# VH-VL binders against LIM domain-containing protein F (limF), part 1

All scores and structures are predictions.

Target 1, 197 residues: LIM domain-containing protein F (limF), of Dictyostelium discoideum (Social amoeba) (q86i44)
Amino acid sequence: MSGQNILKCKKCQLEITNKIITNHNSDTFHEQCFVCKLCSTPISDPYFTDKETGDFYCAKCEVIRNDQSKPLRESLGFCSLCYKYFRQNEDILTIDLERYHIGCLKCTICKKGINNEKYYREKMTSKLSNYCCEDCFEKVDKCNGCNSMTLGQTLLAMGKNYHANCFKCFKCSEIIKPNSPYSINKQTNTPSCQKCN
Positions, changes and structure headers below are counted from each chain's first letter, unless a header gives other numbers; antibody chains aren't numbered by Kabat.
F, E and O stand for the ipSAE by ESMFold2-Fast, ESMFold2 and OpenDDE, each averaged over both directions (binder to target, target to binder). V2 = 0.75 x the mean of E and O + 0.25 x the DockQ between their complexes.
[cut] marks letters that were taken out.
The coordinates of atoms that the task and the answers printed are left out; those that the model quotes come from them. Centres of patches stay.

## First folded at step 3 (VH-VL; framework fv_pozelimab)

Design s11 (from p04a with heavy chain Y105F)
Fold by ESMFold2-Fast, scan of step 3:
Structure s11 (fold): chain C 197 residues (1-197), chain A 123 residues (1-123), chain B 107 residues (1-107)
Amino acid sequence: as target 1 above (197 residues)
Amino acid sequence: QVQLQESGPGLVKPSETLSLTCTVSGGSISDYYWTWIRQPPGKGLEWIGYIYYSGSTNYNPSLKSRATISVDTSKNQFSLKLSSVTAADTAVYYCARVEYDSSGFYPDAFDIWGQGTLVTVSS
Amino acid sequence: AIQMTQSPSSLSASVGDRVTITCRASQGISNDLGWYQQKPGKAPKLLIYAASTLQSGVPSRFAGRGSGTDFTLTISSLQPEDFATYYCLQDYDYPLTFGQGTKVEIK
């Protein structure tokens, strides 16, 4: 009855129904097909685009492709956020074994620099965390499962916020995934997965 | 628009301390690096040092023993003190803001400068 | 310290000319180089950072190229307001160091 405009991924040629990534040539990609030109690893923020070719580069590869002094710079290490090498005798902020240029690490809420002061973090992946300054910490929502802050995406379940990995079945302790069915015990107000019902 | 203005004595006696202040207007001093650069009359530019608004500093080694840069966030100002001055310290002194690269993370460039203030070291 | 050498020290040009200024680092500095313009009696102005990225508001006739040790600033069609002294600055390592400057004079 009607033809819908269907966008296809340039890499896999399958329909894009979710988030669309577009390059300089107006090519469209699935988020998972959006890969770095040099290392072929899926790109997460931050990323860089070559103005002439439209190619995408992850932060590490952007530093590499522009760095003609690689051997000399490697010995000092690089910032975990911007992936640029440290300069000699530069002050470095070290948090949880990761190193940062002073001023690179910012509060997710107020966007002000975190500068060797008290901070709070929400771990998103093994390499990525959201950070929050002390002043903002008291204002953020807490996860109902672990009682820690929620700065990134959360699951809203039973009228409360949870980290995705914190909403668990009361009986088996397995994570209840988004859009998965679960039951609520009305007397204890606890969830149970479909398998444990 | 953000503007920078240097202020301080235009004449300093040999062996005394040169003291300059840079006033930031039209924007916050917070979350930026700030720098001092000087230029002797008829000569080129010399970098003096950086300060991040939280107090972290780095100095040109040739001036490190004499130079101190500090920030007063409440007044939206940062300052330079250079001790034990000689005639060789006669120069126009500039303050400038350090802007982040296109990723918004690491400081790369001096994007806003004050007009400069001439400091003459003489008796 | 990293030494920055500019060439030429001065040049004479006419409006409409293509002008090229070179900057050489004593060691590799990746793309950690900026170009600054200074008119007599005024503060320097940022033109280019990261060797080739044009600062917002700077005319497109200015272009930077290079990486490692050799860099150039090109003005494709010189305008009356472009007569000035141009400085390169490496920000690869501390201390930050400027070139000695290249003066672009009216022919």
Scores: ipSAE 0.246, ipTM 0.652, lowest interface PAE 3.8, mean pLDDT 81

Design s12 (from p04a with heavy chain Y106F)
Fold by ESMFold2-Fast, scan of step 3:
Structure s12 (fold): chain C 197 residues (1-197), chain A 123 residues (1-123), chain B 107 residues (1-107)
Amino acid sequence: as target 1 above (197 residues)
Amino acid sequence: QVQLQESGPGLVKPSETLSLTCTVSGGSISDYYWTWIRQPPGKGLEWIGYIYYSGSTNYNPSLKSRATISVDTSKNQFSLKLSSVTAADTAVYYCARVEYDSSGYFPDAFDIWGQGTLVTVSS
Amino acid sequence: AIQMTQSPSSLSASVGDRVTITCRASQGISNDLGWYQQKPGKAPKLLIYAASTLQSGVPSRFAGRGSGTDFTLTISSLQPEDFATYYCLQDYDYPLTFGQGTKVEIK
């Protein structure tokens, strides 16, 4: 007679009637209960749990919570890569509204530090953004669809490299997803999706 | 392996400028912070300042008005200039490399040191 | 500036002894502390960084612990080559500051 399992949120102990979030330990939560205590952002790995309160903290906010020099250094902010506070009077690199210690942001290809010299970005997503220095920009493969560099994952189609979202049907301009069938016009050497054939 | 060697005059007159060079061998100066530390005879260690190979610097406030650290990537060298010296500046001067964890944390550990060079300020 | 105070200023010990050196910061420095060993006439050598992480090549008899304001360096079984002066260094904020040093001398 039970029918469905009744799931309770591990954080608040109330029944979950809407979207269920499951962590790597198979614990279940309300969407609003599996968030960082300080910044209210949905939790993703890595994260930390306060044993006494049961509250969750993202990696960035865990550093804030454990900084015993607060408030002296809190107003200086912290590096988006290492999550350590900036020190008094140090130079800070700002790229795409994110701040970094000098030397923390590195070229994906040669691994040398980016330091306010010319740099180039593979602009896919904020989490997948890759950077390279000017010297490496000339040497990296380019996407055949957008002519921008490819530093991360690529799709090999028709003997050419593409960003996943740059391989498009020539007739409708819709993205041709990996493992989706497509046809090649032999005269124009252009791809078309099944719907446009 | 990477090695550091300080060089410069062992004797400097009061009011003059002390100039020291640190030569890096066995590796590139690129992509590291480099630092100067000094130790007066019989006393403890004092941090002078940092430089990132691209030219970014930070100095101990007690020395900021007199100290200048610079980098020459073509010679694989870093240098310290300390102006208006007095007898209180007599010390062994060390250069060192700043190591950081490859996992992304920046602990400011000084993993490789030069042997040190004694500078005496005397008339 | 953050003041680092070491205790004791000096100690006498015998080979095989357990030696403990303490370092106290005047304010919280998280785990941003290193330990350095200096032998007479030589440059300092990094032993431990991030309060408890042993530098590659350093013997396992050296151990660091602590966070915030109170830190300890322990040598579990003192060897002849361990007689030296030991310094702590905070790298939490500028200016970087060393403790005054602890001399470990032969008893």
Scores: ipSAE 0.285, ipTM 0.672, lowest interface PAE 3.5, mean pLDDT 82

Design s13 (from p04a with heavy chain P107E)
Fold by ESMFold2-Fast, scan of step 3:
Parts: C-alpha cells; sequence; structure tokens
Structure s13 (fold): chain C 197 residues (1-197), chain A 123 residues (1-123), chain B 107 residues (1-107)
C-alpha cells in the first residue's frame, strides 16, 4: 500500500528518501539501484535492461554478458565507440591504439565517415571526443599552445585561441585560469601569472 | 525518399560472369554500407556481401572466390560481379542499404531494398 | 557460420489471431537480430532491428523480443496484409545469415 507523496524505486520497490535518479522514461530509482549489474558504475545512455530481472547493463557489459562464453570474440576485440565485437574478416580502423568499426567514427564538421587512419581528435572528457577528418583539420582554427584543433570551448588570450589548459605562465608553466590576472612581457610577448610577475 | 533499382541482363550463360548494378536515387551513396542479397526461386534469402562507400568489402565465404562488389560514388551506384556462374546461381538478386540504429550503435539493418531482378543461368 | 532456425516453417491463421514466430541462433548473438516481411513477388521489408526496435512506419501490432539465442516475433491481431513469409537475420557475425523463413498463410 502507498500514500500520495511516496516515491518508490522502480528497481527495488522501496521508498526513496535520499537522492532520486530519473531515467528517460521518468522512472525513479535509488542512486545505488541505477547502476550496471556487471561493472557497478552509474548508468548513462545507452544502456540495456534485462527484462526478466530488471537489472541494468551499460553498453560494454551488455556485449560481454551475451558473449562471455566465446573466446574467439574476446581475441578479436571490440569497437571502442559502440562496444560491439568485431566480426570475422571485418576491416577495422585502428586509431591511436584504439579500434573501431568502419563507419562508427564520423567527422564532427562534415559528417563524413572516417575511412582511414588520417584523422584528428579533440578530447572533451575521458570518454568523449570530437573527431575531424584530414580535410577539415586543415580548415579549423588551432590552439596556439598545443597546435591542435579547437572545436570545443576556447580561451581568447593575447589575440589567440587556447584550450583552457594550454594557456600557461612562461616562467612557472602553471595554467592561467579564465579571468585570472596575468601580465604580458612586451619584449618577448609572453604571459606570466601574478605570482611570477 | 531514397530508392534503389537493380539492373543487368536477365539471362547469363553457364561459366560466364553475372554483372548487376544498383542505382541509388533520392539520397547520397556516401556514409553507408551497401549490400547484395539473393533468393533462388522458392527458397530463402542468402547474403552475398557488402561494401562501405569508401571501398571496404566483406563477402559470404561461400561466394568470396567468385564475387566482387564495387562502388562508383560519381554515379551513385554500386555493382556485383559473380564469375563462373552455374544453374545454382539462378535467383532474384536484391540490393539494399545498411542503416545504423537510432542510438548510434552499429546494426546491419537493411532499411531500403531494391525491387529485385531475376537472373536465370541457362544455356 | 551462425545457423538461424525458424519455427514453425509455416502456419495457418485467421484475421484477428495472435501469431508468434520463433527464431533460434546456434550461438549467442546478443540482440543483433532483425525481422523482415516478404510478400509474394515483392522485396523483403524491415520490420524490427536490434531484436526489439520497431522500424519507422511499421504498425505497432508487430513486436520483437529476445536476446542471446532465442527470439520471437509476435503479430497481435493479424491483418489481411500480414499474410507473408517472415525471415530473421543475425548481424552479430559475418557471414550474415537468415533463417529459412516462416510462411503465414490464411486458414
Amino acid sequence: as target 1 above (197 residues)
Amino acid sequence: QVQLQESGPGLVKPSETLSLTCTVSGGSISDYYWTWIRQPPGKGLEWIGYIYYSGSTNYNPSLKSRATISVDTSKNQFSLKLSSVTAADTAVYYCARVEYDSSGYYEDAFDIWGQGTLVTVSS
Amino acid sequence: AIQMTQSPSSLSASVGDRVTITCRASQGISNDLGWYQQKPGKAPKLLIYAASTLQSGVPSRFAGRGSGTDFTLTISSLQPEDFATYYCLQDYDYPLTFGQGTKVEIK
């Protein structure tokens, strides 16, 4: 039996009195109940639900649990983007020691598939990256500190674009954070932080 | 809307090469996998192979020694050649597009098909 | 190659019936399974991909379920236009393989 104001976890059917997690279907869960059954990490899209148990699996673990008894799949490996296993005699892309299905990587600028190992990558997070083909890389603005493409947020300093972590003090090499004071040596045209000024 | 149309001779002599072309209209051939499937009269479906528009191919091992799939992006077409044909190659041949899942996961779902073309191998 | 076996090979049904077709893989294929409908003299049509995802434009009376080795296609309240042959296709590994087909015939 339930009252009008009771939120219950769809997974365990017990009252939620702490942090509430809501999925795309507006179902509510305890934080500890909305995790991958196999790796115990918090669920994020895309994910899979076992219809008999109600357990959740992240994309990587869904592949593993359904093919765990086939050693050949493990030796072939799986795509770093979609986490599905490579198929026998399938051509694959190997990019910075990570492997991908042909067609899984698309250029963020022109939307064409990345069909060879000539590509460029801008990391947004540890798991998320923007990819750019060779043709588009030539046309995109570059970070003045690392000379890599700037598809995401940039810091405009000294008339040039920088990734936030690439604008550094010339003297101590510490990152000069956005809106932090810095000085410019007019003779060398180099920045220095307040500490080194 | 995207449409596919097979074309090629309806009759091929034994030992010769069967050659079919699939014309893509209403959309670009770029950024998709394209596939050939066949169906002998009164029988089920058999996958022949695929091509990614950049030229990467994979074939059913039973046909690999005889089958070649190629793509011509300038004409928005892809083609199948099957050499050394016999009566066992008599079938309706279909071309189809391979589509990715809406979530971005790789799935070989054949979402658009040509109407099929019957190829009879006979003397 | 992964062998796909459909059951039954044929069935007879009446309009309004609930029809269930099964497809079994010779090894685990995750959810990498599609269902196709073929009417006489026509090309196959994609109904379902990723075992349970309904293709755009396909009526909601079609539903797919399953994962691993056992899969089902259900047609709730069979309509006259549903009399056709249905094929499953595994896309887990190459070569891609179809089941032998299930013919749904009028009773």
Scores: ipSAE 0.129, ipTM 0.600, lowest interface PAE 5.7, mean pLDDT 82

Design s15 (from p04a with heavy chain A109Y I112Y)
Fold by ESMFold2-Fast, scan of step 3:
Order: structure tokens, then sequence, then C-alpha cells
Structure s15 (fold): chain C 197 residues (1-197), chain A 123 residues (1-123), chain B 107 residues (1-107)
């Protein structure tokens, strides 16, 4: 962000000219300054800052960096959400081959812990998903195109909710982009893009 | 505003079972871990065990064979039973809430404590 | 079990003094350490978690440092209400273990 206020990188204290990265506290960084020191990937919450160096570490690398009992802890495995090692004789929740501490996986809607294998997932990206419990699943709005749950942002079209990639022309199956014109076939109550009518 | 209050008998005879209840007010017992800690007179603190509100438990191995922690979400209470007590079990018993920040990768910590209840094991 | 050793076991200090308490773990515990204050006849109170994060409502004169095996709690300017026993607690692995306590006596 350029403008009347000059933005400075919180890590290096030098001016940010064009591209900025922001954290959860609205602190700004150069793209190259907001990466994990050990794995070199862009930082996302949760993360840690080394007080001596100011370097950032992602949750997984922080556990590795500080673990002097690595052989034993490695055999116990990590929680897929918080990346903290399981403790000896700890109960573990296993869902779709991923393991979690009891209490780490929470319903996006009611905020209660998901403590059994009956959960529902809305995949946002390869690394990000929203989850909900069995009780909330029946009450949540479903995408009219795929009949799957809608926990994140949706497109409201024809009085119904859709995932952005699920609102398609009935004739050509191309995605109808947000704010693009479309026609409704009154007999079938289906949308068609401008090119198909 | 969350408050915890221990209750139970102040005197237990050797070989009997010690039973304590912690009542939670000002907040829900759901979605937290709850713990018991004890302190013998003039000594330090000893962790007894955890319970998650859904029933999952973990105990100090030194007490595992004798300790049972249970939870009653309808009464907003959790309880400790310690069997076959001896004079070594004389202590102030505390209950506490465990905060677990899964979003920030922070360790468990005990943010609210009961006032403690003295249990004496004697005839 | 992970053993937590505090130093000193007790100390006497005057109001306004800087007080430092040390806690040492028998093995690496990352930053999985908390500090608790216990006043005579009262339940313990959380001061610091994750080795250095101050609990809300705790005065800024309390500060925690350290990682791995060596940790310190510092009170930058001791106040009369700071008369208490201080305990460290590791939550890296089960069983959770406390240090033996450091008693701070105000002269």
Amino acid sequence: as target 1 above (197 residues)
Amino acid sequence: QVQLQESGPGLVKPSETLSLTCTVSGGSISDYYWTWIRQPPGKGLEWIGYIYYSGSTNYNPSLKSRATISVDTSKNQFSLKLSSVTAADTAVYYCARVEYDSSGYYPDYFDYWGQGTLVTVSS
Amino acid sequence: AIQMTQSPSSLSASVGDRVTITCRASQGISNDLGWYQQKPGKAPKLLIYAASTLQSGVPSRFAGRGSGTDFTLTISSLQPEDFATYYCLQDYDYPLTFGQGTKVEIK
C-alpha cells in the first residue's frame, strides 16, 4: 500500500513500495520478510517469532526447532491442526487419516468441539477447510448446485445459495461469474449465459 | 466471572475412597478440559489428571490406579474419586479450568482455580 | 517424568527490588512452561503461559523468558502484594509437573 502514509516492514523497518503482506495484527511486511526461517514457506497463523533474531517460524517448524526429545515425540506424531506433538497416553481423534487433539477440531457454526468421526467438511483450498458437527450440518444451507454444505462465502443467485464454481450455464456448463448477466428459462427454472441465449 | 467451587468431606478414613466435586458457575463446562491439582500441607503442587467435557481423561501415572475423574455436563460439575487413601493423600485439593489455544499453538494453562478444599486422611 | 527444579527455594527482598527466579527442566520442553503465583492461604494464580506470554490482568512488572530447559521469571520492581510462592509448570508432556516452588519474602 502506497499513499500519503508510508508503510514500513515491521521486521526490517524499511519502506514497502508496491506489494505488502499483512498479518492478523495488521502489521505490514515485505513478501520476503514474512516467511518461516526453517522451511522458507510464507507464514500463516499460527506462527512464532524468535525474540533474539526476529525470525519467524511456522507451527510445525517451531516444534521441531525446540524439541530436544525429538525421537520419542516423532513416533507419537503431530496434531494436524495445531502441529503440537501428542503427549504420552493422550486420547487422539482420527478423522479421514488425519489426527487431532481432543478439542482442537471445532464446529465453524456452533464453536463446539468435534469429538467423533461424524463431521462435515467444506474444502476451501488444499490447505484450508471449514468443519461442522452433525447437528449443525442438517441446519446449514446447502449449495443448490452440488448439494454440499456452505460454511464460507456463497453466491446468491435465483434466490438460492451457490458455491462460486457451482453456478453454471445449463446449456454449456461454463461457470457464470459473479455480476455477469444471465437468463432464466422459466419452464425449467435454470440459468443460461448470454452466449447460449 | 467463571468460578469454580470444590466440595466434599473434609475427613476421610484410611483405606476409604475420597470423593470431591467441582461446581462450575458463570460459564459452561462444555468445550474445555478440567483438572485436579493437590497440595500436601507445607509442600508443593502435584497434578492429578485432566478430563475433557466429553469424557476423555489422562492421569498422573503415580495416581492412575486409584484416581477417577468424571464429568456431568447437565449439572455443570466434574468430580474426583481417589480410592484406598492413606495419610499421604492429606492435601488441599484444587480444581481448575484448562485453556487450550489450538489456533495459536500455545500450551495448556490453568486460568481459573477453585479456592481449594482441605482433605485430611485420619481416623 | 520431566523434573522441574527451581532456584532459589526461597529469597528475601525489599519493595522496589528486582527479583529473578529460575526454573530448569530435566529435558527440553520447548516453550511449554507456565508461571503461577500462590499467596498464603489462597489458590494459585496464572501469571505467564507459553514461557513469556503475560496473562491478561497481570501487572507488566512480571516477565518470563526462556526456552528448552532454562527459564526465568523476573519481577522488575517488587511490590508488597508480590509476597508469595512462585511455581513453574511444564505442560510439554504427561504427567504435568510443577517445580518445588520459590518463596519470596518481603523484608
Scores: ipSAE 0.230, ipTM 0.621, lowest interface PAE 4.1, mean pLDDT 82

Design s16 (from p04a with heavy chain A109W I112P)
Fold by ESMFold2-Fast, scan of step 3:
Structure s16 (fold): chain C 197 residues (1-197), chain A 123 residues (1-123), chain B 107 residues (1-107)
Amino acid sequence: as target 1 above (197 residues)
Amino acid sequence: QVQLQESGPGLVKPSETLSLTCTVSGGSISDYYWTWIRQPPGKGLEWIGYIYYSGSTNYNPSLKSRATISVDTSKNQFSLKLSSVTAADTAVYYCARVEYDSSGYYPDWFDPWGQGTLVTVSS
Amino acid sequence: AIQMTQSPSSLSASVGDRVTITCRASQGISNDLGWYQQKPGKAPKLLIYAASTLQSGVPSRFAGRGSGTDFTLTISSLQPEDFATYYCLQDYDYPLTFGQGTKVEIK
């Protein structure tokens, strides 16, 4: 006979043959489609709609879903190497007032984590340092001026290795640069620059 | 490839201590966090705790009073002891390596896993 | 402790279907979320870490999205080997907590 207008559920887009639920905007839904996504109870005012999914949430579940209270963890600080926050009750390695996760700070030589044990630092620039563990420190060449490890290029002087900035005149403390002349006091085995001779 | 294998008694009596060992092969135990996870039959996964190879530990608070994780770097093994067990501790126990965020070296995820070992707590 | 809730608890799908699994954290966890696949009788396997980074060797049909509290795992075209239980894990704070799991079953 005559054609019919069939009501479609706005949520699922399928025909509504049984009970029809209508909202304030005159949208129609299956009874089972007009429920809270989280607790499955029938929707009543006030309610909230997720604009991306079209899912509905009752007032109680909307508070639960959107409760992003600032995590306690953010108050614990973060690792200076990986920039991730520390976790509750986590052991933390502190070196030169900087804080690290256990295992984040690696020995330059053996690549193992520095673990709140004895460690050594070689300052390369104001922003860059090399670190090594106790075992590796014993095996690497040391600077005769500062007695710290040498992992980069060194100056060979008086039969010993020095960082470039550690080979200094005994009398004036000025750096003796590569290929610069110097004198040796054979009794004390100390160098003196040309100006101090 | 690194492989992990759990071992220990499959049956433990109530009130006794459950003891499991994870053997690491194909790679060094050094420089990683290692973890234990369990799964009761038909249920989901529960994290038990971590150990860094140097001995630093962290435990699930629900198990901290009963759980002890230890490492033996000379044997390339780490172990779990869980005291005062009850039927609720019946589960498949897995060991796993904790992998780092490659950009930051922070321990983040579990790979690889052992095959798991079933421990039944029954008289 | 941070509670992880997955939905649905189970779903039925056919090979070739697009499957979406959701995971919700009880508080903000940034992108500190991983997805694990577990087949019957087997250990879980890492699929995705840092919410969206695909583990080496995992097929590109798996994709993770999300940040903060709401996360999704999508399988763009389901294959026979993908029928499994999927778990999310937050690694934002201790204790580490898994979702309850979502079982993907054959229709």
Scores: ipSAE 0.230, ipTM 0.642, lowest interface PAE 3.9, mean pLDDT 82

Design s17 (from p04a with heavy chain E99T S102T)
Fold by ESMFold2-Fast, scan of step 3:
Structure s17 (fold): chain C 197 residues (1-197), chain A 123 residues (1-123), chain B 107 residues (1-107)
Amino acid sequence: as target 1 above (197 residues)
Amino acid sequence: QVQLQESGPGLVKPSETLSLTCTVSGGSISDYYWTWIRQPPGKGLEWIGYIYYSGSTNYNPSLKSRATISVDTSKNQFSLKLSSVTAADTAVYYCARVTYDTSGYYPDAFDIWGQGTLVTVSS
Amino acid sequence: AIQMTQSPSSLSASVGDRVTITCRASQGISNDLGWYQQKPGKAPKLLIYAASTLQSGVPSRFAGRGSGTDFTLTISSLQPEDFATYYCLQDYDYPLTFGQGTKVEIK
C-alpha cells in the first residue's frame, strides 16, 4: 500500500521485516544479501561492488576475483574454515551463511564431521562458536538458565549447571557472580541476589 | 595401525556389475574420505572416486555413469559397484584412505592403501 | 581435466646415483601434488604430499620441489629398495589425475 514506510533491501529490492544491515551510505540490506559473493562471509569495510552484477566482495576475495591468471577453480569460492578453494562438482555444507568442505566443520564433543543442517551451536563470543551434532546435544549437560550446551566453563548453583552469565537473580535479572551471596525461595526454587532479598 | 582389505569376485562377465568391498580394521571409518583407484595390467593408475563416511561422493567423469560408491559405518566397510563392465575394466582395484593436511581439515593425500584385488572381465 | 605429464618414462640408474623425475601439469595446481612409489606386485606408497612435505617414515633422501606447473622428485643417493615406478598425482581439482609413471630400473 502507498503511504506506508517499508524498508527495502537495496540488493534484492524486497521488504526487510527482520534484521536490518546498514552500510556507510545508509543503504539497507537483508543480512543474507550483504555477504561476499565468493566466500559468503558477512561484509565489513572495506568491500567492493561489481558494477554490472551488484554483487559484493570482501577485500581478500576482490584480489582473487581480479587475478586474471587464476585457474577456473578459484572462481568457485573457498571454505570458511580451511581457506582452500572448492573443487568442481563437490558437495558443500552451508551453515549460518558460511560455506565448508564436507568434513571441515566438526562436533566439539565427538569430533565427527557435521554433515547436515541438524547441529547445535554454543556462542562463546561474536567470532567464536562451539558446534555439536544432534546426538551429542542430547547427551551433554544443559545450562538451566538458557537450556543450551555447557561446552565451556560452568558454575554449579542450586544443584544445577549454569553458564557464568546465565545464573541471574529472579527479581532483577542481574548476573549472580561466583561466590556472591544469594537467597533461594523455597516455594518456587528461584534465586534472588542480596539486594533483592 | 589402520589396515584396508579389498574383497570381491576375481572374475566378472561382460555386461554384468563388478562389486568390491573394502574392510577397514584397526581404526574407525568415520571422519575420513575413502577412495577407489584402479590399474590395468602393465598400465598406470586411474582415480575412480571417493566418499566421505557420511555418504557424500565424487566420481571421475569417465566412470560416473557406471560407478557407485557406498559406505556402511556399522560394518566399517565401503564398497564400489561398476555396472556394464567390459574387458577395458580389467584391472587391479585398490581402496585407500584420504588423509588431511597439517590443518586437520583439507583432504590431501592417500596415506593408507589396501593390497589390491585383480578383477578380470572375461566370458 | 588436468593432464599430468611425467618425464622420463623410464630411466636406468646405479646405487648411489642422484635421480630426478619431473612432473608437469597442464594448468596451475599450486602445491597440490603428491608423489607415490609402487614396487612390482604391491600397492602404491605415499612419499610426499603438498609438493614438498615428506610423509612420516619416508627416508630423507627423497625430496620434492616445485609449485604451479613444474614439479620434481629427487632421490639424492639411490638405494636398492628405491627401484620402483613413481607417480605424481594432482589433487587440486576433480577429477584427480595421475602422471603416467616413471620406472626407475637397475643399470
Scores: ipSAE 0.254, ipTM 0.654, lowest interface PAE 3.8, mean pLDDT 82

Design s18 (from p04a with heavy chain S103T)
Fold by ESMFold2-Fast, scan of step 3:
Structure s18 (fold): chain C 197 residues (1-197), chain A 123 residues (1-123), chain B 107 residues (1-107)
Amino acid sequence: as target 1 above (197 residues)
Amino acid sequence: QVQLQESGPGLVKPSETLSLTCTVSGGSISDYYWTWIRQPPGKGLEWIGYIYYSGSTNYNPSLKSRATISVDTSKNQFSLKLSSVTAADTAVYYCARVEYDSTGYYPDAFDIWGQGTLVTVSS
Amino acid sequence: AIQMTQSPSSLSASVGDRVTITCRASQGISNDLGWYQQKPGKAPKLLIYAASTLQSGVPSRFAGRGSGTDFTLTISSLQPEDFATYYCLQDYDYPLTFGQGTKVEIK
């Protein structure tokens, strides 16, 4: 007989019997122990730990603790397009977990600001995506290969629009390059490249 | 050297729209916040609103229903329109640059100001 | 809105005097306070930001102190060009609000 398996709070080292908070390192805490020392707000990534005291500090309070040149106030982070901080009480647009000033993210078609969560994104391998508002989405031609919008240049093949990387051989799935010859199977209405026909 | 210059009519009739433009020279309008401030004759300063060069705005609630700030990056200008004016809107109007860097650790400092333009609302 | 109250509304001083102007916020604003100087017929000029940081080019005789609700601007040895109206501005929250101004006049 050796005793029960118990979870201990990493901060205070006492047993956790009620609500358990777990961080990304799988350390466990009492709810009241996983808070910022200066502002008492529940901790979220990124956060900092004082090596001597074990106290936690949120990103905002860590800067204030070390320099104290900026006041201790809640911040909504910074805009993903212009990289400037949000201010208290200003409206923020949130899209795909990224935040923007109103007016920073614009529709590619109509050039108006995207001011709500109703938007559409052109899926590409690029770091940056093209966006369009709900009103413009219906007017944009769709890629016949991936069924997503086409906001940039398209390949016209078999009377249909395709992203360059979406027009593929039905048999080998290799991209059929622009101006390269291909065959159409009349029964399946599918393209095949020269080596597969 | 960055300089700001206000321009617009010096006289506006009651109920009309006051329209002012601030021209930025010696530097780019990009990557800054820009602001309008007014001062009635013999009185103190009142903040009107901000605009970021991309078009995002914030206004003094007391003026929000009447004020519109816009920016034209191609002309290096930003503008203020104030609708339904009354004699209480008579003031010197200033435009200014707001130092608001990407770190957000410095307060809003109005580091460069235009010379101001007097707008009188009468008749 | 955060109300900013300056005291005194005016003061008379002589060249060489030490002048202190006070600004009080109706709620805590940390160190988000600036001081501006306005000479007659001219636009205001930034002197101090973040309550105590001197703007480049501003003489060292100007000093700002304070945090929270109580702030002071001190001119350690008043010069002829310092006769002006001084305004504090809180930039802690919207709307941005100025104090009513303190006029420093020749004695």
Scores: ipSAE 0.005, ipTM 0.456, lowest interface PAE 11.6, mean pLDDT 79

Design s20 (from p04a with heavy chain E99Y)
Fold by ESMFold2-Fast, scan of step 3:
Structure s20 (fold): chain C 197 residues (1-197), chain A 123 residues (1-123), chain B 107 residues (1-107)
Amino acid sequence: as target 1 above (197 residues)
Amino acid sequence: QVQLQESGPGLVKPSETLSLTCTVSGGSISDYYWTWIRQPPGKGLEWIGYIYYSGSTNYNPSLKSRATISVDTSKNQFSLKLSSVTAADTAVYYCARVYYDSSGYYPDAFDIWGQGTLVTVSS
Amino acid sequence: AIQMTQSPSSLSASVGDRVTITCRASQGISNDLGWYQQKPGKAPKLLIYAASTLQSGVPSRFAGRGSGTDFTLTISSLQPEDFATYYCLQDYDYPLTFGQGTKVEIK
């Protein structure tokens, strides 16, 4: 007869009536079925699949899962960068309420250790952050909108680099989307979106 | 290539302070952990403690009351002082660098060692 | 402190033999274990870290395995320069502790 587009979740085999999640293999899932097996957080790139069980693991839990011993120092917590547990009586670096082994937090550019005196952070995502010491911060390209470092993906506009969320209309402060039209005030060298004269 | 060399007295009297210096050449002392290990004649290895180049230290609890490790980045050196020594402190003392792999995880492995210096505690 | 016990304390072997040394931790240490080689009168040399990762420049005949409490170092075809004492080291928690050593002697 006539075709019907009924999608089933590959994990639970039930019909998907709400939001559809797809992976690289074009498999479809319920939002609640495409989650990390250990922490139950929704899966986002990068992620790992256990080929024997079909279970999904986020990057953090993949590191923890591959630690095959039962942690004996779990109550001490773990480093936000390397995901290994702190050792007893170890000095810990605390930055913005996150904890790190001393020596784990290194400048992305020169690889020099960051020792809590002067550092700069470019936060791209929860899983991707770039860190920079003061010397390298002075030398790297800056976002023309926020004057912070641009070590990750940038938008080139008006001959200058911007973080995607930093290229804004001077008059209304709305983000100017990639490939959207904008005007330049030649006296102030500032951008204005199509709505703002 | 990076090399480490221990220096200090070969003989220390009981109750005195043992003082050793490790000189780092061929590379910077900065951005690494540095450690001291000892080995009594005919016996195994014992970890003494470490220092990160910024000054953070950790010690073997059995030696913590007597051991002090310090670093001088301007001289590219780090040092061990061990107070109130006895004959039980007679050992070859090694300095070593703590290795990091390219992934940024620190495995606390010791990839470069000094040749060792024998310290005898005797009257 | 975590106690590391090696077995055997010594062994005799011939060039070309497969040699296996065992290291046992008193509690789980994940893969936080290294292997070191020490020749008479010389400083120890790092062979393996993270239980199974071969240090740059170390011959492929050396292999480490294990996780948790039981670890092995295998030398697949013993060479004359391999006669030495071997130590394991746990770096899971402080204080860092070495095994007592295994001496590999000429048969």
Scores: ipSAE 0.238, ipTM 0.649, lowest interface PAE 4.1, mean pLDDT 82

